# Ledger of designs, part 6: VH-VL binders against Apolipoprotein N-acyltransferase (lnt)

Target 1, 229 residues: Apolipoprotein N-acyltransferase (lnt), of Prochlorococcus marinus subsp. pastoris (q7v0g7r236to464)
Amino acid sequence: WQTNMPTREKTNFKNQFINDKLISAQKIALSNDAKLLITPEGTLNNNFNLNFKSKIRMLAGGFRNSKNGLRSSLLGYQIGDKTYSSFIDKHRLVPLGEKIPGFLNIFSRGLSAVGGIQPGSDSRFFKWKFTQPLAIAICYEITDGFKIRNAVKSGAELIISAANLDPYPRKLHYQFLSLARVRSIENKKDNIIISNTGPSGLISEEGKIIKLFDPNTEQNDVVNPNFSI

## First folded at step 15 (VH-VL; from u5 with heavy chain S31E L106I)

Design v6
Fold by ESMFold2, fold request of step 18:
Structure v6 (fold): chain C 229 residues (1-229), chain A 122 residues (1-122), chain B 108 residues (1-108)
Amino acid sequence: as target 1 above (229 residues)
Amino acid sequence: QVQLVQSGSELKKPGASVKISCKASGYTFTEYGMHWVRQAPGQGLESMGWINTYTGNPYYAQGFTGRFVFSMDTSVSTAYLQISSLKAEDTAIYYCARLYEPDWGIEYFDSWGQGTLVTVSS
Amino acid sequence: EIVLTQSPATLSLSPGERATLSCRASQSVSSYLHWYQQKPGQAPRLLIYYASNRATGIPARFSGSGSGTDFTLTISSLEPEDFAVYYCQQEYNWPPYTFGQGTKLEIK
């Protein structure tokens, strides 16, 4: 079908749109003296390359090609980069029998519907040059407290919870938030939540919601977790 | 004033290695990327890739992902290009060039080294 | 991969004439296209950046125009020092920092 076929001109406009949004977001981040820009799961296209040199460390949700197929990932862009220099791939929870609770069942239905995305490694520890280590949870991975705990034991200083909650009902948005609070409490680490249409904000190491952005709106704002870059 | 000074010409035999230096002055070395550009005899300019001088991360253009290594020493504001297992087709002038960015997304090479001729012959 | 095609490959003109050099991109580069001059035995020199802006110290006889895929470098009245090779270069599409193959401007 013609409307489903990409054209070079339309592809360039879509990439330019994403790049323009990223430039705007980085300008806002720099004007607020932010040190790290984080975007939700699935923000960037496959193997996305910037058409500008990043001016801030950016951890952006997107996709990458690997030997074993397409990966959903958070991609790390350092200052001065146009390509990501580090990444952490989403790791799917593979159900064994009927152990999936209702919350995970909805996520697993969404995962199976995507089809072209393959799971990555199961470690949630992330470090690249010139940053302190992070514990990363992409979407449903927030449900795996042991993986997050292991990343914190390995030295992670902050939890980043990134999600695309657009396909999911509002009740699951609150469950995601509640799980993020639990991860913060049990690990005694701040947790930055970033989602496209669901909750985004900062959870303190005591589990307190320090800031929560308005859902279903495009927002750029700065938070100050207990984290040093 | 911005200046890039490269090491002198090299005459090498096939199979040898060469390491070209590019010493920068007149600016903060880590604030601007350093590029390497090859020009074979009688041919045009070919970008080999660059090194992010803030992180030290190199990027190699397609065709330059094997025998070519970019490195740097920030303490002396110097970038390096090393070519191993030299072949006759590596005979070329190799330039370093600073990437200048006056505004978001506008990038160009505003300063070039004088070039280093590497000749590979039996 | 994006390709920049310069035409003509060689342009033979006399001093005082107007030169028009073309650069065509295989994909849109918006206005992120730059022009360099290279004289024999010398490193390239920036002439025009962002399609139409003259670099510092470049004479007013040099001008650039174009957007998207079609770009032009114009030299309004050739001087003896203008006979050189001219390259266009883009930095918008991947792989970035791609050069055209060059246009040699030579004395008729």
Scores: ipSAE 0.318, ipTM 0.681, lowest interface PAE 3.8, mean pLDDT 80
Fold by ESMFold2, fold request of step 18:
Structure v6 (fold): chain C 229 residues (1-229), chain A 122 residues (1-122), chain B 108 residues (1-108)
Amino acid sequence: as target 1 above (229 residues)
Amino acid sequence: QVQLVQSGSELKKPGASVKISCKASGYTFTEYGMHWVRQAPGQGLESMGWINTYTGNPYYAQGFTGRFVFSMDTSVSTAYLQISSLKAEDTAIYYCARLYEPDWGIEYFDSWGQGTLVTVSS
Amino acid sequence: EIVLTQSPATLSLSPGERATLSCRASQSVSSYLHWYQQKPGQAPRLLIYYASNRATGIPARFSGSGSGTDFTLTISSLEPEDFAVYYCQQEYNWPPYTFGQGTKLEIK
């Protein structure tokens, strides 16, 4: 799901509005026999809770509270979940400001506005029950080819690249897409890209752009990536 | 016909453990969540939490995160509630109830077990 | 955070009378409010779901109404078997699956 919701407006969305949108997205996904619903980085707000049981496996961009602070994450919801049961935390924050020692925070991204976020685990390998293993890149983590390659070596069958590019100039959206193509080629894996107001679509393992959504539109569409060894 | 049959009443001493079973029939066990509800003598209904029967993941309401464990065995379509380190205040009837969802976001308990009385006395 | 407050706590009426039971939510639950009946020594039983829909096998004398924060269960003409405790429950707001404290409907 390409949400097309500006980052500054996401902090004002009520939980009910987000839940209604998620229900609509899941209905569309189910009507098209989709197996996994993916939403962009930052789709779910702080303290978000589903008010329905997920009907499809969903990997949603959002936030979680940990003992080490607030984390930007992709949150995994299995069928029947109201609370995520799996997660992978963003490790690589915005390069200019998000990797600091934890005092005097720098907020160059809108998604780290509340008190500054701390980096999570640096592994990009993600596996949970009933799904194939994934390599996850949140935002500029796509620039770290070694971590993505390590996830593929660990058995990841598909790359998921999730971002919120709303705070950035349009030319950086093209650079994100180009990096995603490089990661697909060098690892021989399909790469699903999902972003809020930037590029979303499917990149083949040969680096070919199979599908690309029109930017700045809210879209729900199904893609059929190849899972490969 | 949907049925939930719970294990029989238990008389326990403080500090002991109890494991209550709830056997489901008449539907596909893994398609509906199973909820546990406590009712102390003369008191109202108190939600303890639920288990996702598709994944086996439990979810505990506030106040039930320590001594209470939800589990299940899908091969016999049975959910379990285990209470450890029993206290006198745990004396109550414990119900299992099926979470039915006829439409998105509408959830209610359409079927209840008969209840299991756990009495904790010195 | 959400609290369901039922009133009255006890309602004493005779067979044949109309009973009106209220449930007030501390914040809106839209129409995601359900009613249960519990007779002495028995498990609760679903009466009304989604504010106004009668569950299977529930007599027409039971009706539910309301939305938002104020909900009402009405029993148009009380029968002897209707003397029980009635609970409202919501799952829309967190924490989900919150019950009201109950209204005891007893013979006057």
Scores: ipSAE 0.290, ipTM 0.667, lowest interface PAE 3.9, mean pLDDT 80
Fold by ESMFold2, look of step 16:
Structure v6 (fold): chain C 229 residues (1-229), chain A 122 residues (1-122), chain B 108 residues (1-108)
Amino acid sequence: as target 1 above (229 residues)
Amino acid sequence: QVQLVQSGSELKKPGASVKISCKASGYTFTEYGMHWVRQAPGQGLESMGWINTYTGNPYYAQGFTGRFVFSMDTSVSTAYLQISSLKAEDTAIYYCARLYEPDWGIEYFDSWGQGTLVTVSS
Amino acid sequence: EIVLTQSPATLSLSPGERATLSCRASQSVSSYLHWYQQKPGQAPRLLIYYASNRATGIPARFSGSGSGTDFTLTISSLEPEDFAVYYCQQEYNWPPYTFGQGTKLEIK
């Protein structure tokens, strides 16, 4: 689900509105026999409660409150749950003797606009019960090819790239897409891209753009990536 | 017909453990959550939490996160409640109940077990 | 956590009278509130779901109303079998689905 809602306006919306949209998205996903619903970074605010039991496995971009502060995460909801049972937190890239490209500066600016997100684990490998392993990149994490490669080496069969590109210019949207293609090529894995106001779609393991949706509209659609199983 | 049949009453001493079973029939066990409800003698109903029978993940209400364990065996369509380190205050009737969902976001307990009395006495 | 407070705690009435039972939630539960009846020695039975819908097999004398924080169960003309304990229960929020403390309806 590409939400196409500015980050500021998302925090002003009632949780009921988001729940209604999620129900609609899950109904569409179920009618198309989808196995996983993915929403962009920041779709769920930090006070969000799901008011229905999820009917499909869902990876939703959102925020969670931890004892160490607010985390930006992908939140994993299992079939039959109203609460997430798994998560992977966005992390800041530590420039350990490396140059910081201008691309990373722009992503850091966007993080500051969201307001003081606390860093999480640097591993990008993600697996729930009854699902295939995934490599997760939240926003600027796509720039760290080593962490994505490590997740694939650990058994991840698919790359999920989730972003909120609302605060960024169109040039960065194209660069995000190009970098996601590179991750797919170098790891030989399909990459599902889901973003709020930027590109969403499917990139093949050869770097081909299989489907790409209009970045400035709310959309729900089904894609069928390849897995190595 | 949906039925939930619980194991029989138990008399235990403080410090012992008990495991209550709830065998489901008449429906697909993994499609509906199983809830546990406690009722102390002469008292009201107290929700203990539930288990997602699709995933096997338990969820506990506040106050039930220590000595209480929900589990299940899908091969025999049975949910379990285990209480360890029994105390006199654990004396109660324990019910299992199925969470039925007729529509998105609407859930209620449409089927209940007969209840299992656990008595903890020195 | 959402707290449900039922009133009165005990209601003493005669057969044929109207019973009005109240359930107040500590915060809005919209219409996600259900009513159960429990007779001595028995498991609870669903009466009303989603504030106002009668469950299958429940006599027409039972009705529910309300939304948000204030809910009412009404029994229009009491029958002898209606003297029992009544619980409201919310499913709006986690954790967990919670019950009110009960209202005992007894013969005067």
Scores: ipSAE 0.291, ipTM 0.660, lowest interface PAE 3.4, mean pLDDT 79
Fold by OpenDDE, fold request of step 18:
Structure v6 (fold): chain C 229 residues (1-229), chain A 122 residues (1-122), chain B 108 residues (1-108)
Amino acid sequence: as target 1 above (229 residues)
Amino acid sequence: QVQLVQSGSELKKPGASVKISCKASGYTFTEYGMHWVRQAPGQGLESMGWINTYTGNPYYAQGFTGRFVFSMDTSVSTAYLQISSLKAEDTAIYYCARLYEPDWGIEYFDSWGQGTLVTVSS
Amino acid sequence: EIVLTQSPATLSLSPGERATLSCRASQSVSSYLHWYQQKPGQAPRLLIYYASNRATGIPARFSGSGSGTDFTLTISSLEPEDFAVYYCQQEYNWPPYTFGQGTKLEIK
């Protein structure tokens, strides 16, 4: 689900609004016989709870409160969940040497480029109930080929790369896509990419772009990776 | 007809444990969450949390973590509430309640167990 | 958390009279508010769901109204069996879903 929710507008979104969007997104997913719904990085705030019983497995980009601070994560919702039951935290919070727009604030803008968000485990291996293991890269974690490779070596059968890229220059968008392709090739695993305004889609294990959503549009379409849930 | 039948009253000493059962019938057990509600003597209703009957994952409200454990057995369509290290203040009627969801985002307790009185006294 | 405040705490009326119970939310809950009836020695029973819908088997004399923060349960003409405690409950936000403190409807 490419949300097309710009970072600059995230503070304006109410939890009810997001819930309504998720209901719609899940309905669409189910109508397309999807088994997993994935949302971009930072879609859910740390105080977010579903007001409905999840009807599909969902990996939602969002924030969560940990013992030692706020984390940016992919939050795992199982069928029947109202809150996440699994998660993998973002470890690499910012790219090295990247400029951060001055208007961005991690508390109001939903980005992890500044202090206040704590890093999670460096492992990109994600064991999730009812699914084959996954390799998860959040944002610039896509640059770390070793961590992703280790996840695959550990049994990950699919790469998922989630990001929130709209605040960054277009060159970073292309870099994200390029790196996603490289990771697929290196590991011979399909890579589902999802960002709020793009790029989003499916990259094959051969590095071929199988599907790419239209940028800067809300789009909820199904992709069919070589992966079985 | 939807029915929730709970186990009988319990009298326990402080420090003991109790396990209450809630047997569901008349519907698919795994389709709806099972909630637990506490009512102290002469007090109102207090939500304790619920168990995802599809996954078995429990979710506890604030103040009900640690000594309270939700569990289930799908083979007999039964939810359980276990309270350990019982205290006098745990004396209450405990209800199981089905959270019915007729449509997305709409949920209410349409069916309740008859309640289980737990008395903790030295 | 969303706090629901019911008023009055106790309402003393006679059979045949009209009862009006109030439930006020600390913030908007849209229409995600339900009413339950609890008779002495019994479990709560769903009365009204989603602000204004009568549950199955609930007599027509019961009605719910309101949205946002102010809700009302009305019993047009009290029957002897209506004397009980009434709770409002919101499912707009959690954790947890919260109940009002209850209104006791007693016979005058």
Scores: ipSAE 0.443, ipTM 0.788, lowest interface PAE 1.3, mean pLDDT 91

Design v6
Fold by OpenDDE, fold request of step 18:
Structure v6 (fold): chain C 229 residues (1-229), chain A 122 residues (1-122), chain B 108 residues (1-108)
Amino acid sequence: as target 1 above (229 residues)
Amino acid sequence: QVQLVQSGSELKKPGASVKISCKASGYTFTEYGMHWVRQAPGQGLESMGWINTYTGNPYYAQGFTGRFVFSMDTSVSTAYLQISSLKAEDTAIYYCARLYEPDWGIEYFDSWGQGTLVTVSS
Amino acid sequence: EIVLTQSPATLSLSPGERATLSCRASQSVSSYLHWYQQKPGQAPRLLIYYASNRATGIPARFSGSGSGTDFTLTISSLEPEDFAVYYCQQEYNWPPYTFGQGTKLEIK
C-alpha cells in the first residue's frame, strides 16, 4: 500500500484517520485475495493502535516505544491483532564513526534523524509467525548488502524494503530503486519495495522490475513475489 | 446460543496462584477475542486486557502486567486467566467477555461469562 | 486514557417513570460508546451498542443517543427489572477500553 502520505503531514493525522485508511486498505487487499499488507516506513505513530481487529496480516511501517526510547520499525500484525505482535527495528540513524558516501548522506537527514530515536538490532533477519522468514531493509538500510545477505543466509526467502522518501529528491528515489535491484540480484530473492510516495512495487530475483506503482499517488495493488505465505 | 461458562469461585491465601477458565460455545472460538474484566467488591468494571484467540497472543492493560497471564486452549475453546502472587486487593469477580465485531471498527462485549469470584484472605 | 463520567451516581425512581442516564467522555469517542446493564449478582449485559443501537432482545423502552462526548441512555418507562447498575464503555481509544463508574438505578 503506497499511502502517498507526506512526512510533513503525518504529524497532523489523527489516529482515527489512519485507522480508516487502514480499513480501506485492508478491504482492498482482501478483495484482491492478498495474504499480506505492507505499508511504508513511518506510517504509524508510536501511539497508534488499531481500532479494529486486523483482518489480514500486516507489516506496517511505524514508530514504537521501547525501553530506551523511540524506534522506527516495521510492525507486524497478525490476523486478529489490534496492536503489533512482532517487529523489526531500524538499526541505526546516523553511522557512528563511519561516513556514508556523499550521495547517500541525504538519508541521514530524513525522518530517522529525529532526535530521540534509538537504534535497533543490526540483524535484518525477521522471523514472523505463520510465514517464511524475511529480510527487512528500512530506508537506507538497503545500502547494507552484508546485513541483507546475512538475513538471506539465515533463511530469509523474501526481501522487503520499506522507506519514507518524500522528503528527498527524485534522484534518491532512483538510487533506492537501483539498490533494491542490486540486493535482489545479489541474493537471488524477490524484493518488495514500498515507499509512501514511491517507488513501490516488486523486483524479481533477477533484478527485473516486475511492477512499479505510480509515484506520488495512493495506490493499493497486489504483487506476487516468489514467496509462499 | 453463544455461551461463556467460567470456573467456580476460588478462595486463596496471599502469595498463592489461581487459574480461572472460560469455556466458550455456540461460535468459533478463534474468531473473536476474549477479554477479561475485573470487578472489585462494590466497584465498577475494569478492563484487564484480552487474548487474540487466533494467535494466542495476550495483551494486557496497564496495571495488569506481570502477575496476570492470559492463555487459551483452542482444542476445548477455553480461555484462561492466571493470577500469581495473589494479594488481598486481587479479591474481585473476574469476567470473561467476547468482543464481537459486526462491522469494521465496531466492537462490543456481546457475551459475558457468569463471573468468577476470587477471594484472597489470610 | 479516555475517562467516562456517568451521572448521576445514583438515580432513585419509581416504576413507570422515565430514567435518563448520562455519560460524558473526556474527549470525543465518536459513536464508539456502549451501554451495559448489571443486575445484582449477575454479569453485565449489553444494552446499547454504538451509541444508539439496541442489542438483540433489549426492550424498546431502552434507547441510546449522543455522539462525541455526551451520551444518554433513556428508559422511557421503568419496569421493576430495570433497577440495576448501568455502565457506559468506550472502544474508541485503547488501552484500555474504559468504563464509566456506573449509575445505580434504584427504586424509590
Scores: ipSAE 0.487, ipTM 0.801, lowest interface PAE 1.2, mean pLDDT 91
Fold by ESMFold2, fold request of step 18:
Structure v6 (fold): chain C 229 residues (1-229), chain A 122 residues (1-122), chain B 108 residues (1-108)
Amino acid sequence: as target 1 above (229 residues)
Amino acid sequence: QVQLVQSGSELKKPGASVKISCKASGYTFTEYGMHWVRQAPGQGLESMGWINTYTGNPYYAQGFTGRFVFSMDTSVSTAYLQISSLKAEDTAIYYCARLYEPDWGIEYFDSWGQGTLVTVSS
Amino acid sequence: EIVLTQSPATLSLSPGERATLSCRASQSVSSYLHWYQQKPGQAPRLLIYYASNRATGIPARFSGSGSGTDFTLTISSLEPEDFAVYYCQQEYNWPPYTFGQGTKLEIK
């Protein structure tokens, strides 16, 4: 692709677009008295800085530079901040023996093709100031029920499942939803699902789908999960 | 009426420490960030960084990540700047300033402290 | 890293004259640029915010204009109290809260 625009100007236009979308999302969230804004995996660019002070706590999917390379993360922005102050990195799943199920194999192939992303901590427990503790699953991490269970045992009151399923077949989108329901049932916790092109919504602690939004549409809506013990 | 009152001038020797206070009044302290700005003699304004008064988390500009510490005491609506291992180059006026945001992404310093002169000499 | 360059560095004029001060950004800041006045021995004072809006209590002789990378502060008829240093400041680009180096407006 060819362009006559300077690299810095292209970066600024892309950042302005993302910032405008985030402002719009925060305005909608504030209008509905939401306490936390969650965006899908990969929403933000690398080491993204806001050009406004966040008005709501936000967990945004994005990337960060670490000493060991680029990491895919959920990044935590506090009220009054322009930079993230907390994060949880995506963890690489190790193959289980000689067989890799077709579902996990497709995820593994997709992940290995993305820009040299480095694995993070295997703990899925996330606690930051002024919010209840969370159990986090980014994309394929939803398949690891043990790590989610450990986060719940450590005090997590809600499960957050974030994904970008755009590279994957529609059948895998349904499997992601089914796995999220299983995690809600076995841990007796509500599960918020945030996906860019796949399922997004709220699953109850009984595994019931409370809300499910249409795929392939940009949607901003509020859900009221239970923060149960 | 928004008012920022800083502690008085300091005369220090190299290697010493100083802690400058900035007491806020006329508004809810935790609703607005507090910024620190340095002005060396005969020089322009230099942003040092700020503290998020809601969370207590400091943010330092490039070049201010070592000997400079921002802190606060919400119970007395006061922000602090501490400078350790003072050098002659630290001789400057240090201002606190409130960051006001009338609309998304529009931010400016609407109130300034009177400044605190720190002089570092042998 | 965004840089704000003010020109001229020094502007020598007489009372009653029109002053024109420039601020150029190395990257676009849209309209997110503000002007401050600093008199000797005093803290800075906000004059203009968001390129062209006068702050409360600022005389009508002060006006601001521009967008993108080129901004102008104009003082239509200089008063003796207007001889000071003027700074532009932006918060749109990273790192935020960047100041220009200042323009000294001095009596001719």
Scores: ipSAE 0.322, ipTM 0.675, lowest interface PAE 3.2, mean pLDDT 80
Fold by OpenDDE, look of step 16:
Structure v6 (fold): chain C 229 residues (1-229), chain A 122 residues (1-122), chain B 108 residues (1-108)
Amino acid sequence: as target 1 above (229 residues)
Amino acid sequence: QVQLVQSGSELKKPGASVKISCKASGYTFTEYGMHWVRQAPGQGLESMGWINTYTGNPYYAQGFTGRFVFSMDTSVSTAYLQISSLKAEDTAIYYCARLYEPDWGIEYFDSWGQGTLVTVSS
Amino acid sequence: EIVLTQSPATLSLSPGERATLSCRASQSVSSYLHWYQQKPGQAPRLLIYYASNRATGIPARFSGSGSGTDFTLTISSLEPEDFAVYYCQQEYNWPPYTFGQGTKLEIK
């Protein structure tokens, strides 16, 4: 599910609105025999409550409270879950090796100001019940090839790259896509990319863009990576 | 018809443990979550949490972590509530309840066990 | 957590009278609110689900209304078997699903 939610408006979305969108997304996924639903970084707010039991396995970008503070995370919902049962936290909160334009500082602060987000574990290895392990990069964590490589060496069979790129210029969107391709090539693993406002789609282990969603649109679509769930 | 049958009343000493069973019948056990609700004497209903009968994952409400353990055995369609280190304040009727979901976003307790009285007394 | 406040705490009425029970939520629960009846020595029984739908086997004299934060359970004409404790419950937020403190409907 590629969202199209301006970051500046995310705080205005009610939980019911997101729940309704999730229901729709899950229905579409199920109707297309999908086994996993993935949403972009920051899709679910910190106060989000799922008001239905998930009918499909779901990795949803969102936020969670930890012992040490608020985390940006990819939250894992199993079938039958009304709350997440697994998660992987965002570790790198700022781009690595990237120059952040001054005008984006406002947005950077805004994203950080969602409540003083704390970094999580630097491991990008995600072991999930009933599935093969995954390598998960959130936002600019995709720039860290070593962490993703380590996840693959640990047994990850698929790369998932989730991001919120709405506040960033188009050139960063292209950089994200390029890096996603590099990570696929380096690890010989398919890479599912999912981003708010795009880019979203599937990159093969050879670095080929198999599918790319239309940018700046809300879109539900299915991709078929070389991965069994 | 859906039925939830719980184990019988328990009388325990403080510090002991108790395990309550809830046997389900009349439906596929793994299709719906099983919740536990506590009712202290003369008090209202309090949600303790639930177990995902599909995955086996338990979810505990605030105040019911640690000493309370939800488990299940799908082979006999039975959910279990174990309470360890029993306290006098644990004296209550404990209910299992099926969370039925007829449609997206709608869930309610349509079936209840008959309740199990746990009395903790020295 | 969402707090449900029921009123009145106790309602004393006679058979044949109309009963009106209120449940107020601390925040909007949309229509994800249910009503349960509990008689002495028995487990709760589902009465109304999703604000206004009667559960299977529930007599027509029971009705639910409301949305958002204010909900009402109405018994049009009380029967002797209707005297019990009634609980509202929200399933909008989890965890936990919260119950109201209950309204005791007793015979006058």
Scores: ipSAE 0.571, ipTM 0.833, lowest interface PAE 1.0, mean pLDDT 91
Fold by OpenDDE, fold request of step 18:
Structure v6 (fold): chain C 229 residues (1-229), chain A 122 residues (1-122), chain B 108 residues (1-108)
Amino acid sequence: as target 1 above (229 residues)
Amino acid sequence: QVQLVQSGSELKKPGASVKISCKASGYTFTEYGMHWVRQAPGQGLESMGWINTYTGNPYYAQGFTGRFVFSMDTSVSTAYLQISSLKAEDTAIYYCARLYEPDWGIEYFDSWGQGTLVTVSS
Amino acid sequence: EIVLTQSPATLSLSPGERATLSCRASQSVSSYLHWYQQKPGQAPRLLIYYASNRATGIPARFSGSGSGTDFTLTISSLEPEDFAVYYCQQEYNWPPYTFGQGTKLEIK
């Protein structure tokens, strides 16, 4: 689900609004016979709970409260969940050599690079109940091929690369896509990419772009990776 | 029709454990969450939490972590509440209740067990 | 946590009279509020769901109204079997799903 929710607007959204969007997104997913719904980085705030029972398995980009501070994560929801039951935290919080625009500093939450976010484990291996293991890269983590390779060596059967890229230059969007392709080739695994405004879609284990969503649009469409769920 | 039948009354000593059962019938057990509600003598209803009957994951309300354990057995469509290290304050009627969801986001307790009285006394 | 406050704590009326019970939420719960009836020695029974919908088998004399923070349960003409404790409950936000403290409807 490419949300097309700009970073600057995310902090203004009420939980009820996000819940309504998720209901719609899940309905569409189910109507398309999808087995898993994936959302971009930072879709859910740290105080978010579903006001409905999840009707589909979901990996939602969002924030969570940890013992030592706020984390940016992919949050795992099983069918029937109203709160996440699994997660993998973002480890790499800042881009290499990238300057954060001044206007983004207004948001202490919702942007990992702004500050206030604590790093999680550097492991990109995500063992999720009822699913084959996954390799998860959140935003800048796509640049570290070793961590993704280690996840695949540990048994990951699919790469998922989630990001929130709208605040960054267009060239970074292309770099993200290029790196996602490289990671697929290196590991011979399909890569599902998802960003709030794009790029989003499916990359094959051979590095071929199988599907790419239209940028800067809300789009909920199904992809079929070489992955059993 | 939908029915929830709970196990019988329990009399326990402080420090002991109790396990209450709630058998569901008349519907698919795994389709709806099972909640637990406590009612102390002469007091109101208090939500304890619930179990996801599809995954088996329990969710506990504040104040009901540690000594309280939700579990289930799908083969017999039964939910369980176990209370360990019982205290006098645990004396109450415990209810299981199905959280029915006829539409997205609309949830309510449409079916209740008959309740199980747990008395903790020295 | 959303707190539900019911009023009055006790309501003393006679059969045939009109009963009005109030439930106030500490914050908006939209229409995600339900009413339950509990008779002595029995489990609670769903009475009204989603603010104004009568549950199956509930007599027409029972009605619910309200939205946001203020809700009302009305019994147009009390029957002897209506004397019980009534609870409101919100399903808008969790954890936990909270109950009101209850209103006891007793015979005058």
Scores: ipSAE 0.495, ipTM 0.798, lowest interface PAE 1.2, mean pLDDT 91

